# VH-VL binders against q9nrl2r1430to1533, part 120

Target 1, 104 residues: q9nrl2r1430to1533
Amino acid sequence: GGVHELSAFEQLVVELVRHDDSWPFLKLVSKIQVPDYYDIIKKPIALNIIREKVNKCEYKLASEFIDDIELMFSNCFEYNPRNTSEAKAGTRLQAFFHIQAQKL

## First folded at step 7 (VH-VL)

Design k96 (framework fv_ficlatuzumab)
Fold by ESMFold2-Fast, scan of step 7:
Structure k96 (fold): chain C 104 residues (1-104), chain A 123 residues (1-123), chain B 107 residues (1-107)
Amino acid sequence: as target 1 above (104 residues)
Amino acid sequence: QVQLVQPGAEVKKPGTSVKLSCKASGYTFTSYWMHWVRQAPGQGLEWIGEIHPRGGSTNYNQKFQGRATLTVDKSTSTAYMELSSLRSEDTAVYYCARGTEYYSKPGLYFDYWGQGTLLTVSS
Amino acid sequence: DIVMTQSPDSLAMSLGERVTLNCKASQSVSSYVSWYQQKPGQSPKLLIYGASNRATGVPDRFSGSGSATDFTLTISSVQAEDVADYHCQQYYSYPYTFGQGTKLEIK
C-alpha cells in the first residue's frame, strides 16, 4: 500500500504504454470498428482506464493492479486468434509485464 | 513530403547475403511501422515482415524466418532488410512500405511505398 | 496461411463502364482488407483500407465493400488512367497475404 506503491504502478503503466506492443491496449476497443467485440468480451479494460484508476488511488493492493492488467491480456487472447497481430503483441507485452511486475 | 528512398538494383550470387536499405524522410521515423514486401517478376506481392523503429519489435512471415532480418538505424532514419542464403527464387523487386502509427494496428494500410530495389540472384 | 483469391485474373473494359473486382479470403478476415493499385513500372498505391475506407486523394469513383470472406472493389466509371494491376491484402492475421492480382486494361 501507500504512495510508494502507487508510484510504482504509475511507473509500470508508463513503461507498458511506451512499449511497441501496447497499441491493442491503449484504449477500449471501438464498437464501431469491431462490432462483435462486446458480444464476446464482458469485462472490457484498457491501459487508459487502468492508468486512471492508479491516478485516483483505486488500487489498494498490488494484486488488484496485477489482476486488471491480466484481465486486459486475457481479453486479448479470448477475442483474438493466436496468429493475429493483437495476440502476438499481447504475448510479448505480457512477457514484458511479468518481468517488470517482479518490482511490485 | 513523405519519401522512402531505395537503391534501384542489386546483383548477387547464390549462397550470398544482401542488405537492402530504405531511407525515410518527411515524417517522424520512429512513429510508424515499416514493412517489407517483395514481388517476383510477373507475380503478386508477398509480405516479408514488419519492424517498429522505436523499440525494434519485429514480426516475420514464417517463410522468411531465419533468413530475413529487419533492422533500423534511427540516427539516419533508415530501415534495412538482410536476406541470407540467396537463391534464384529470391529474384524480385523488394519494397519498403510505411504502415500505421505506433499506437495503431500494424498493416492496417501501407500508405507510402518506396520505389523498390530489383534484386537479381544469378551466377 | 490465409489465401486471398482474386477474380477475374484480367479484364478489358471500355471507358466509362462500371468495373467490379472480387477478392475472396479462405477464412474470415472480418473487415481487415486493403486494396492497392499498381500501374506499370510503379510501386503499389493504397486505394482502400478496412474494406470500405477510401485513402486520401483517391477519386470517389473507387469504392470498396464486403466483410468476412467476400470483398469487392468497384470503379463506377473507368478512365484511361485506371489501367493497372489491382491487389487485395488481408491484415487480419500473420502472415499478411495478398491476392494474385487482377489486371485491368482498356479496350
Scores: ipSAE 0.471, ipTM 0.854, lowest interface PAE 2.5, mean pLDDT 91

Design k97 (framework fv_ficlatuzumab)
Fold by ESMFold2-Fast, scan of step 7:
Structure k97 (fold): chain C 104 residues (1-104), chain A 123 residues (1-123), chain B 107 residues (1-107)
Amino acid sequence: as target 1 above (104 residues)
Amino acid sequence: QVQLVQPGAEVKKPGTSVKLSCKASGYTFTSYWMHWVRQAPGQGLEWIGEINPRGGSANYNQKFQGRATLTVDKSTSTAYMELSSLRSEDTAVYYCARGTEYYSKPGLYFDYWGQGTLLTVSS
Amino acid sequence: DIVMTQSPDSLAMSLGERVTLNCKASQSVSSYVSWYQQKPGQSPKLLIYGASNRATGVPDRFSGSGSATDFTLTISSVQAEDVADYHCQQYYSYPYTFGQGTKLEIK
């Protein structure tokens, strides 16, 4: 709870960033590289944004933090067909997240 | 200078396994994906799989799933591909190739290739 | 699996001529196509990635274009050292697949 929960969010984001499958999620999708992304995805988010929100104490509930992480994965699966490298990475990273989130 | 060094040749009997090596130098081994691609004599290129040396996560062409195993030894900057249940159709040159940085989409390019190992599978 | 089909199978050109090599995907691969040059007895070498981006050290005479299903590699003025097999590859979805190759020869 409280300070301890904030530290747990920080630790979990660091673990996600260091994971092999984090590459699609480290930064917002480039409009130059993927021009139609922002036509399809209405609430873009990435690990760097989530990490900033944790550091600024913007998550008041664990559920808010979890919702932002789940939004990130939902966006991935909405945009990327299942057999793409993005979708495969998202599937594995989401499974890792669900295991780690049990610590929260 | 970036180098990927592979043995020149291997000869194996059908039904056996082989473990091919690829020793990397001249760059940070854990910062780039490593890919394995083969080329049968007179044929095109065929992608086998990719591994992230950072954490060891691998993705495979389903055609090789269950037969190919990709691993790395970070201490020696060496990537390995083990292929089991060998058949004469596995006769090919096997290349390792450096992929994109770990934080980028894998497969975007293969910028440095090993010289290849010729695997001959015959009785 | 996405099938990549290259055309022509082989091509013989005169020095200084403009060469066009084609690559067609059986379904859309966006811009996720790379081109490789393979000289006899050698490993492939990256020429183009992301359909149109020239790799470091690749001469300006090489250019790539296309999107979705139809891709082209152009050599604006063929030189003797360009004799090679050229391979296109998609990395849009697994498994990554290559075309059968186009052999370029000089007359």
Scores: ipSAE 0.625, ipTM 0.887, lowest interface PAE 1.8, mean pLDDT 92

Design k98 (framework fv_ficlatuzumab)
Fold by ESMFold2-Fast, scan of step 7:
Structure k98 (fold): chain C 104 residues (1-104), chain A 123 residues (1-123), chain B 107 residues (1-107)
Amino acid sequence: as target 1 above (104 residues)
Amino acid sequence: QVQLVQPGAEVKKPGTSVKLSCKASGYTFRSYWMHWVRQAPGQGLEWIGEINPRGGSTNYNQKFQGRATLTVDKSTSTAYMELSSLRSEDTAVYYCARGTEYYSKPGLYFDYWGQGTLLTVSS
Amino acid sequence: DIVMTQSPDSLAMSLGERVTLNCKASQSVSSYVSWYQQKPGQSPKLLIYGASNRATGVPDRFSGSGSATDFTLTISSVQAEDVADYHCQQYYSYPYTFGQGTKLEIK
């Protein structure tokens, strides 16, 4: 074992993944479970993809990382009506992200 | 073996508050949503709200927003529902029910239910 | 709120008969419907989730179908132990709502 220090992006993604409201965002939406999703959402993304991009050092600027996270929330609110569990989770997780992103 | 243990009955006067308990055992308490549902005598089921024991996030039926408060005590694996400003129409059996795992859509199913607490609100 | 309407309110069947219970949503709920069985004096028990998925331990005589606004629960050969109230529920949007229930009795 050893001490492992995480990057700022990795630390934030880990906090997002661990948040109660992350469940709609952990993986890409299933076409089998939600057949019309990809007719409406043209740029799908999820936390597992964002985390992989962080681990591969694919974000050159903090703005690129923030843009991917915001795209994830934008997709959520575009697809899901406001009274769904997905939309309510997205609202709370986005607020949490905005507070944490001030550190970037 | 999954168990959700609730008290059998509670009697309260109108205008008071009640705090009902639901003690969970036989599974990892923090890994599953907990729901509260009531059923008035001879009536259908009515959803009150849900809580994620992992972080404590809640969602409520707007009909109960401001009157119902859902909490958990992780150290004792106990969920609570407090209902204030009681009226006679709050007389019902109150169930706690285990929901889906924290990484899944809430409300997908309620696979284990407590035996229910009969709350009677009368003068 | 989405209103769930069940029909009939009650029915009495003979042992071995096929039973169909209906549930209608006032608006589309996709496939986000569950069915529960509640025997007299007992708490509800999950039968079907996601409109058509049978819960673990539920006999294969129980099946669910439907999408959007119209859903059915079918018991292919009714048994004496199936005497109960049956409730449908949508979890598409908040608040989650239940139908009024269908009471199943044996003649």
Scores: ipSAE 0.668, ipTM 0.889, lowest interface PAE 1.5, mean pLDDT 92
Fold by OpenDDE, second read of step 8:
Structure k98 (fold): chain C 104 residues (1-104), chain A 123 residues (1-123), chain B 107 residues (1-107)
Amino acid sequence: as target 1 above (104 residues)
Amino acid sequence: QVQLVQPGAEVKKPGTSVKLSCKASGYTFRSYWMHWVRQAPGQGLEWIGEINPRGGSTNYNQKFQGRATLTVDKSTSTAYMELSSLRSEDTAVYYCARGTEYYSKPGLYFDYWGQGTLLTVSS
Amino acid sequence: DIVMTQSPDSLAMSLGERVTLNCKASQSVSSYVSWYQQKPGQSPKLLIYGASNRATGVPDRFSGSGSATDFTLTISSVQAEDVADYHCQQYYSYPYTFGQGTKLEIK
């Protein structure tokens, strides 16, 4: 049920955060460090935001949770060229996520 | 104090493999990216790859991909670089270098370096 | 691969003079550039990261500037201990690449 799903979401977020390749996604991109980021990315999101939404029970469906995670990766690949460390990290983390998401 | 200790030298024949070590101390080994960089005699620096000792994620210079393998032993705080199919052009000083924290973008800086291992590949 | 080209290849300066080392990227690397000092027979030492951030313990006479493709390392007043090779590095994309280095000597 809902409680079980919430726990599953929470656990998955913990696993994502602990992953070696989570560093691009832990918090929102700094506008100071990347001045043009928010000119390109219109729906910014990060693991800390997703974690907060989980804690507040804002996800009623697994699909909503998955959509936010996929958005996070989509943003990364949209902004970062293929051979950047961010994109490479994102690729590996997304693969990990897809495996874990099958358990939801 | 942070220290990265490497063997002084290795001599190998073409076609063989070598596994270079880098023993880290003075900091939490698994909390920082470890990089490998080489420098041929009288030449510039060449980045080989990086490894996150925490979970083992790696990124390689495509030039070395398939021939270089980065590993770590967390129990001994030692990083390893294995290079196979050695050729004369691999003759160089090989450095290990500490990168950024595991939760940061890798490659930003290398703040501590080993003294380097001179690898000589000759028949 | 992104090519980092340093200029000049070598430079001989008098003590106290202003030294300017250049590094040009074959394509934009934003501000993802680091500079290293390598004295004879020693390992490289970090000077600058993020194009303009001075590493801990680096003297104030060293400064970095630039963005996109053109970067500069400046020594406001060169000292005898500054004799070394200087390397620029980009970490915008893989593989991380270095310039060919600039050799700085004192007259």
Scores: ipSAE 0.526, ipTM 0.872, lowest interface PAE 1.3, mean pLDDT 94

Design k99 (framework fv_ficlatuzumab)
Fold by ESMFold2-Fast, scan of step 7:
Structure k99 (fold): chain C 104 residues (1-104), chain A 123 residues (1-123), chain B 107 residues (1-107)
Amino acid sequence: as target 1 above (104 residues)
Amino acid sequence: QVQLVQPGAEVKKPGTSVKLSCKASGYTFTTYWMHWVRQAPGQGLEWIGEINPRGGSTNYNQKFQGRATLTVDKSTSTAYMELSSLRSEDTAVYYCARGTEYYSKPGLYFDYWGQGTLLTVSS
Amino acid sequence: DIVMTQSPDSLAMSLGERVTLNCKASQSVSSYVSWYQQKPGQSPKLLIYGASNRATGVPDRFSGSGSATDFTLTISSVQAEDVADYHCQQYYSYPYTFGQGTKLEIK
């Protein structure tokens, strides 16, 4: 809770956005480009949505913020086979997130 | 005026290593992935791996994992591919090729290619 | 690994003829296919990416189509400068793989 936790969430989101492997996660998947995505993934989320929630003070606990980030990775691994560039990027970015989340 | 400049030829003996260079100019080196692709004489293209010069992230074709090492020197805008434990089957033209921007799906296209270095491995 | 198979291996066409080159993936690659032209003694040149998008500077006689496993490169009116090997590539999954190439010759 509080201002300090929200500032920490913003800093972490910015670090994730700047990472080499953030490209699959920057925006929601396009239904036009990937028509079956929303048939498979029922709780879509992306870094731009998470950042908006941080800015609107919608996270009350660090666990809620962490849960949304983990949902984003879970969706990636659910939709994308392990040998895709999306899944490889997700694996590396998730490992980076787990290291950075220790600061929370 | 995007250019990727590679040496024309290298000759090596089996069991040695080679480090091939690719000097980029005409664009921001750290914005685009760099790929390495080889072609044995008269044969098809074979992808070796990719490197993101921005953060240094690499992905390799498993066939070359442990033998190929991709690096970059950001100060000289030069990409390198080192290939170890050379065999006669490594005789091929080795290309560097510019991939997509770092914020896009890697491998979406290879829009500029170097002229290639002919590596000859002979005993 | 995904295997890309091109057909035919080679063909000879007359100037002005329409030619279609085929590329088949051993499993679905969505639309993540690129086509490259390689003239004798030269490096490959990007023609098409994302199955159907023409690269900058590529003449409009070149077009790509297809999805999933079956892809085609079409040259609507073959010119003398089109003599080359044509390679398809998938970038759906690692490792990225190329077809064996199709050699295009003019009669």
Scores: ipSAE 0.518, ipTM 0.867, lowest interface PAE 2.3, mean pLDDT 92

Design m1 (framework fv_nezutatug)
Fold by ESMFold2-Fast, scan of step 7:
Structure m1 (fold): chain C 104 residues (1-104), chain A 121 residues (1-121), chain B 107 residues (1-107)
Amino acid sequence: as target 1 above (104 residues)
Amino acid sequence: QVQLQESGPGLVKPSQTLSLTCTVSGYSISSGYYWHWIRQHPGKGLEWIGYIYYSGSTDYNPSLKSLVTISADTSKNQFSLKLSSVTAADTAVYYCARELYWDSGSYFDYWGQGTTVTVSS
Amino acid sequence: DIQMTQSPSSVSASVGDRVTITCKASQDISNYVAWYQQKPGKAPEPLIYDASSLQSGVPSRFSGSGSGTDFTLTISSLQPEDFATYYCQQYDSYPYTFGQGTKLEIK
């Protein structure tokens, strides 16, 4: 727990940001570009929000960090049809995350 | 020091495809960042065209999406813009730029010098 | 798309003057605004990001302020090299959009 866990979270979020499939997840979905998004998705989240939470020590447990990342993927699959570039990117990035999260 | 340099034809005829290349020096495109194309219409403001992420993922301005393709050639450290079916409205100075995003803000930290493109019959 | 409107379109000033340029977004964009300086025949150069954060290497006489829909770029004591066109840009949502520019001219 504590400092060592936060270092691991920071390393993992940096790896996710640098992944080629991170583009749908870097920041919150625009309310203007996608106006129905917030009608469907009740708990929006993105990598920039998760990174801020890591930096502010808001994750007390590894499970809380993992839950936020999984929420991000769940939102992607809820909103985006299976055949979209967003859903395909989410599928690949989630698989990458599951491999990296074994270190937590 | 990172430098970007645009190259391509200065004159394109209506209905043809505009092809521009951005050559990057001082940094490898394959190592990171978002690489963008932005244009500036005569006497007007700037218009974002699209980007390519270092690994090949792209996104385009919806008003141009059916007409624009951005690609990268990492062996030459270049990324390129193709804009199909050009009209006089595509006359502009075209810039390539790098976006610094995932840190403490989003902004274009390096720009090419710009290349002037005139669409004329 | 988010429209960015700058005011004034041009301003005439003398060296040593305090100059203020404003930028208005058509909707709330929080603090997701950058400001750029463009000199004739040159590409834009970043000055400010996140509405108020000064880009590394930019002189401290430049400052930004604002949140929501109204943003301001201030030059506290105008220098000869500051005569240029200034642009605001929002990065709250794609497509990224820019103001029409404010030309700062010698009085």
Scores: ipSAE 0.000, ipTM 0.537, lowest interface PAE 15.6, mean pLDDT 85

Design m10 (framework fv_nezutatug)
Fold by ESMFold2-Fast, scan of step 7:
Structure m10 (fold): chain C 104 residues (1-104), chain A 121 residues (1-121), chain B 107 residues (1-107)
Amino acid sequence: as target 1 above (104 residues)
Amino acid sequence: QVQLQESGPGLVKPSQTLSLTCTVSGYSISSGYYWHWIRQHPGKGLEWIGYIYYSGSTDYNPSLKSLVTISADTSKNQFSLKLSSVTAADTAVYYCARELYWDSGSYFDYWGQGTTVTVSS
Amino acid sequence: DIQMTQSPSSVSASVGDRVTITCKASQDISNWVAWYQQKPGKAPEPLIYDASSLQSGVPSRFSGSGSGTDFTLTISSLQPEDFATYYCQQYDSYPYTFGQGTKLEIK
């Protein structure tokens, strides 16, 4: 996108990063600490990657940005059992994202 | 197991474009990771050239940025380096490598064997 | 760009020796340092990441330490297969930069 879309994307990423439930999503999962993660998750992504793409103007459409955020949540729920702190944080952050994404 | 293999011309003339390809086996480049080009000049250390992320996003060493293009052909599971306007200073062993990205960056966990490129008339 | 300077450029040692290689960054890079081993005709192989974390499969005689600007790679009891060139790398920021290398040779 345009300037208005890029400003909205940056604001939304900043809001997600500052949210209390962002901790599982700030950076890519460590292969060393979680060796089977990359065997299960084929398209890993995290907020630092998404923020970098926003800063480099790589999202042309709001739908592309939304797809990357949704992929991040999908990966969380695929890897982490429902009763984990990671999955609970993901559920709350995803709900927050859906409300904020109405601005896009 | 993941393996990377470089291919391309061993000899390139000054002012021409150097083209190298890295073929990846054991993992789909479209599924994840950062895929990098690194070179090593004779008798010198290692120099980072740039990367392509599995999504197609690229970044290049600022010293080379105007001369470098990295691209991917996901149907062939390959990524490639084009370096334009080469000079004798571009004579080096060229490696492709995979990076496990963590935080601002990480280390290179798999490397190709390297391919020697000589720039000479 | 962040400059990485290794010392010494070359060291001669015997099997069983304790070998120390240092790496200095031109600015604070926290602990974002990796160390690689390269044998003649081969690609570099990772040894240490995050300044002090040992790569899976690497012998425990290798260790890393340091933070900020000063980093050290130590081999506690040198083995014949350890004769190689060693490189430090920062990954605090792009462009990634490497030290000039330290060649470890048989005395």
Scores: ipSAE 0.000, ipTM 0.543, lowest interface PAE 15.1, mean pLDDT 84

Design m11 (framework fv_nezutatug)
Fold by ESMFold2-Fast, scan of step 7:
Structure m11 (fold): chain C 104 residues (1-104), chain A 121 residues (1-121), chain B 107 residues (1-107)
Amino acid sequence: as target 1 above (104 residues)
Amino acid sequence: QVQLQESGPGLVKPSQTLSLTCTVSGYSISSGYYWHWIRQHPGKGLEWIGYIYYSGSTDYNPSLKSLVTISADTSKNQFSLKLSSVTAADTAVYYCARELYWDSGSYFDYWGQGTTVTVSS
Amino acid sequence: DIQMTQSPSSVSASVGDRVTITCKASQDISNYVAWYQQKPGKAPEPLIYDASYLQSGVPSRFSGSGSGTDFTLTISSLQPEDFATYYCQQYDSYPYTFGQGTKLEIK
């Protein structure tokens, strides 16, 4: 029964997490590995934070949820050069998201 | 397809400087990532030597810091290791590797084939 | 420096066996552990990152677990191509350090 009662936001986050290209987005970027990241990216976000906000009912509108997901992709493209595996994964996952977001 | 290839002398005399070069194809080193040197002593484990970040910043294993220099030649898409005052303890297989950094995780996603260096008179 | 200690140093096993290799960090490293497989004459290949995430293309019989100081690599049903040396690595802080390796041999 619980699976059929998942919210639309929860369902979409689960689909994003399970996507092959989700690996750059699962958690916040490591300060040890990428010490200059937080100097450049002023509003860091990741799927685990978005999922927590969904669980706490912090999104009142679908547009707020979509804005956080888009911020995540925007941060990826701002920090990572276009020919990196991170940027390529972000491009594919963002396209997948745009298709799924039409259901919201 | 990203490929890394080490090159350098197979035999170096004690007290000399070991110079190795890693040639990268399929990706420009100036565009991203951390580029590392790692070695493996005969019959033993792996030892991290140091890295050069795509911006040119370097960091070295403290046990080797006074002896190591890593540099990049972006026009040739290469990065190089110089290890000064070598001894028999520096006999090892030397690997160059790319570190995939993301989110909270990191690992070496591409490695060169390794080059064997023997320090002997 | 963070010391990584693997157990056992070698293990003999048969095809179809479940094999467990452990790795212990000298201090808390959260989930910042990767596992590598190395075959004779070859460079190491990544298997697991962030303690439990399977690298793309790696068979599902490989799994990783653990957090803090104690980590485990498990092969649920050993195949002939799995006989190799396995290394854990911490990436919590520089210098990066590796375990001494566990050699998996045919029984």
Scores: ipSAE 0.000, ipTM 0.551, lowest interface PAE 15.4, mean pLDDT 85

Design m12 (framework fv_nezutatug)
Fold by ESMFold2-Fast, scan of step 7:
Structure m12 (fold): chain C 104 residues (1-104), chain A 121 residues (1-121), chain B 107 residues (1-107)
Amino acid sequence: as target 1 above (104 residues)
Amino acid sequence: QVQLQESGPGLVKPSQTLSLTCTVSGYSISSGYYWHWIRQHPGKGLEWIGYIYYSGSTDYNPSLKSLVTISADTSKNQFSLKLSSVTAADTAVYYCARELYWDSGSYFDYWGQGTTVTVSS
Amino acid sequence: DIQMTQSPSSVSASVGDRVTITCKASQDISNYVAWYQQKPGKAPEPLIYDASELQSGVPSRFSGSGSGTDFTLTISSLQPEDFATYYCQQYDSYPYTFGQGTKLEIK
């Protein structure tokens, strides 16, 4: 074999995961700790799910990948009031994502 | 790196209130997570006491609910346990711990070293 | 409350042995189980979460399995540093509950 280069989507997901503000987005929201989350959020998603979709080559278009990332942020802002640590982390990570997504 | 450290009296008399404080470093309590108290009786397993969410919301083990108060002082980056009307049955090692709340596989990822509390006259 | 029962309460094994510890929940808890290792005088340290997910930094000889009510922690080739007490914990519902512990003694 040779050296494998990461896809653009994989590179971006890795960078999001490594960001200090990724903690609310690493895995699906816990039903035990947030019992009403799944009553409010109808299409839950997280970075681990998005990364698995990238690894399985399930994104054919950059727009599909971007839509899933934006859904993740939209869910955060829908559920969490503006003043929460989750919403603040989401705002900063979304801004970082928008800068990085210019490479796509 | 996140670190938690318990502090409080090692000896408490029966009927008094036990007061313990957990000091957090490397992470701001006001930034998130659930912050828990867990105890371990001599020769027994672990018993969950309760938590405080960074917003101030609390929940307690029903077996202790009438006796327990957990509070936070975000300016000092501390959260505290008060257990009223203690008896010899409250003799235990008390731990504070952080729980990852955005993970469907939630678990206690950081623990304090534990503080031994003996209830005796 | 959900009761967690571990078996055995203690086990002695030689270095290199495969060791299994079981944990039974009194009701279906899906895969909401964590396993912890506790050495004398120390706080518990997480090993496994979500029944089978290995915590970062934990040696690959540790593995977890199970779903529903029956869960197993396996150490595939026991090492001297594995001498400790092991606890399972459910996080399906409050109050969180732990097993009574399994003490592992290396012969």
Scores: ipSAE 0.000, ipTM 0.556, lowest interface PAE 14.6, mean pLDDT 85

Design m13 (framework fv_nezutatug)
Fold by ESMFold2-Fast, scan of step 7:
Structure m13 (fold): chain C 104 residues (1-104), chain A 121 residues (1-121), chain B 107 residues (1-107)
Amino acid sequence: as target 1 above (104 residues)
Amino acid sequence: QVQLQESGPGLVKPSQTLSLTCTVSGYSISSGYYWHWIRQHPGKGLEWIGYIYYSGSTDYNPSLKSLVTISADTSKNQFSLKLSSVTAADTAVYYCARELYWDSGSYFDYWGQGTTVTVSS
Amino acid sequence: DIQMTQSPSSVSASVGDRVTITCKASQDISNYVAWYQQKPGKAPEPLIYDASSLQSGVPSRFSGSGSGTDFTLTISSLQPEDFATYYCQQWDSYPYTFGQGTKLEIK
């Protein structure tokens, strides 16, 4: 636990943000552009929110950080039809995350 | 407890439209997931027909695309298959199924019991 | 369309035997494979998803492996209730496609 783990979380979030497939996950989905999103997804989250939680030291355990990342992917797969660019990006980014998370 | 149940005529004449309904209990289809139709020809494997997402988005097997319509009635918690211009080749057991699409992979987690449809004059 | 080919089409084995069923995809599908068990007169039931992840409630004698184009379902110690037909399915792209099935007969 502690500072060393939080530094690792920050490094991992930065790697996810820099990945080519991060585009569906960078910011919360716009309620104006996608009004039905929030009728379906009750626990919305995105990389900018996760990054802010890391910076505010809100993750006590690695499992809490991992849960938020997995929630982000789960929301993507719940909302987006499988053959969409969003779902395909999510599948590839999730695989990348699982490899990188071994460092935690 | 999620349960799916197929219903519809077991005998359809050639050139007519096959119409089947899947009634879902224990879960609201408007809350998510992909809802699929799959069939199994006598002595053969499984053939995917198509899906409807709760939002009304559909996709169909290209082999059947011009003949298939899948629709949902969320107020009745049902989704339905219409297959037009049927022939003897459409004789099969028809299943409705839910696809669990999630971070740990995808698969059909709940299936109806299946309904036998015979296309015969 | 992605073609899924199973081998063998049928197999007879004794209780306690190790049984292996193979599934080949016509193109690279990463690990996007599920396996199902179908007993006579019943709908298919999921066994394995994501090539190797065991469905909750499925006995640990079932396991899946593989990636790319070659996938395997293994039953380490066959039981009488394992008499069934087994199907692989790819979920990489539409249309979803299934293998032709492997009928397992316990002798």
Scores: ipSAE 0.000, ipTM 0.551, lowest interface PAE 16.7, mean pLDDT 85

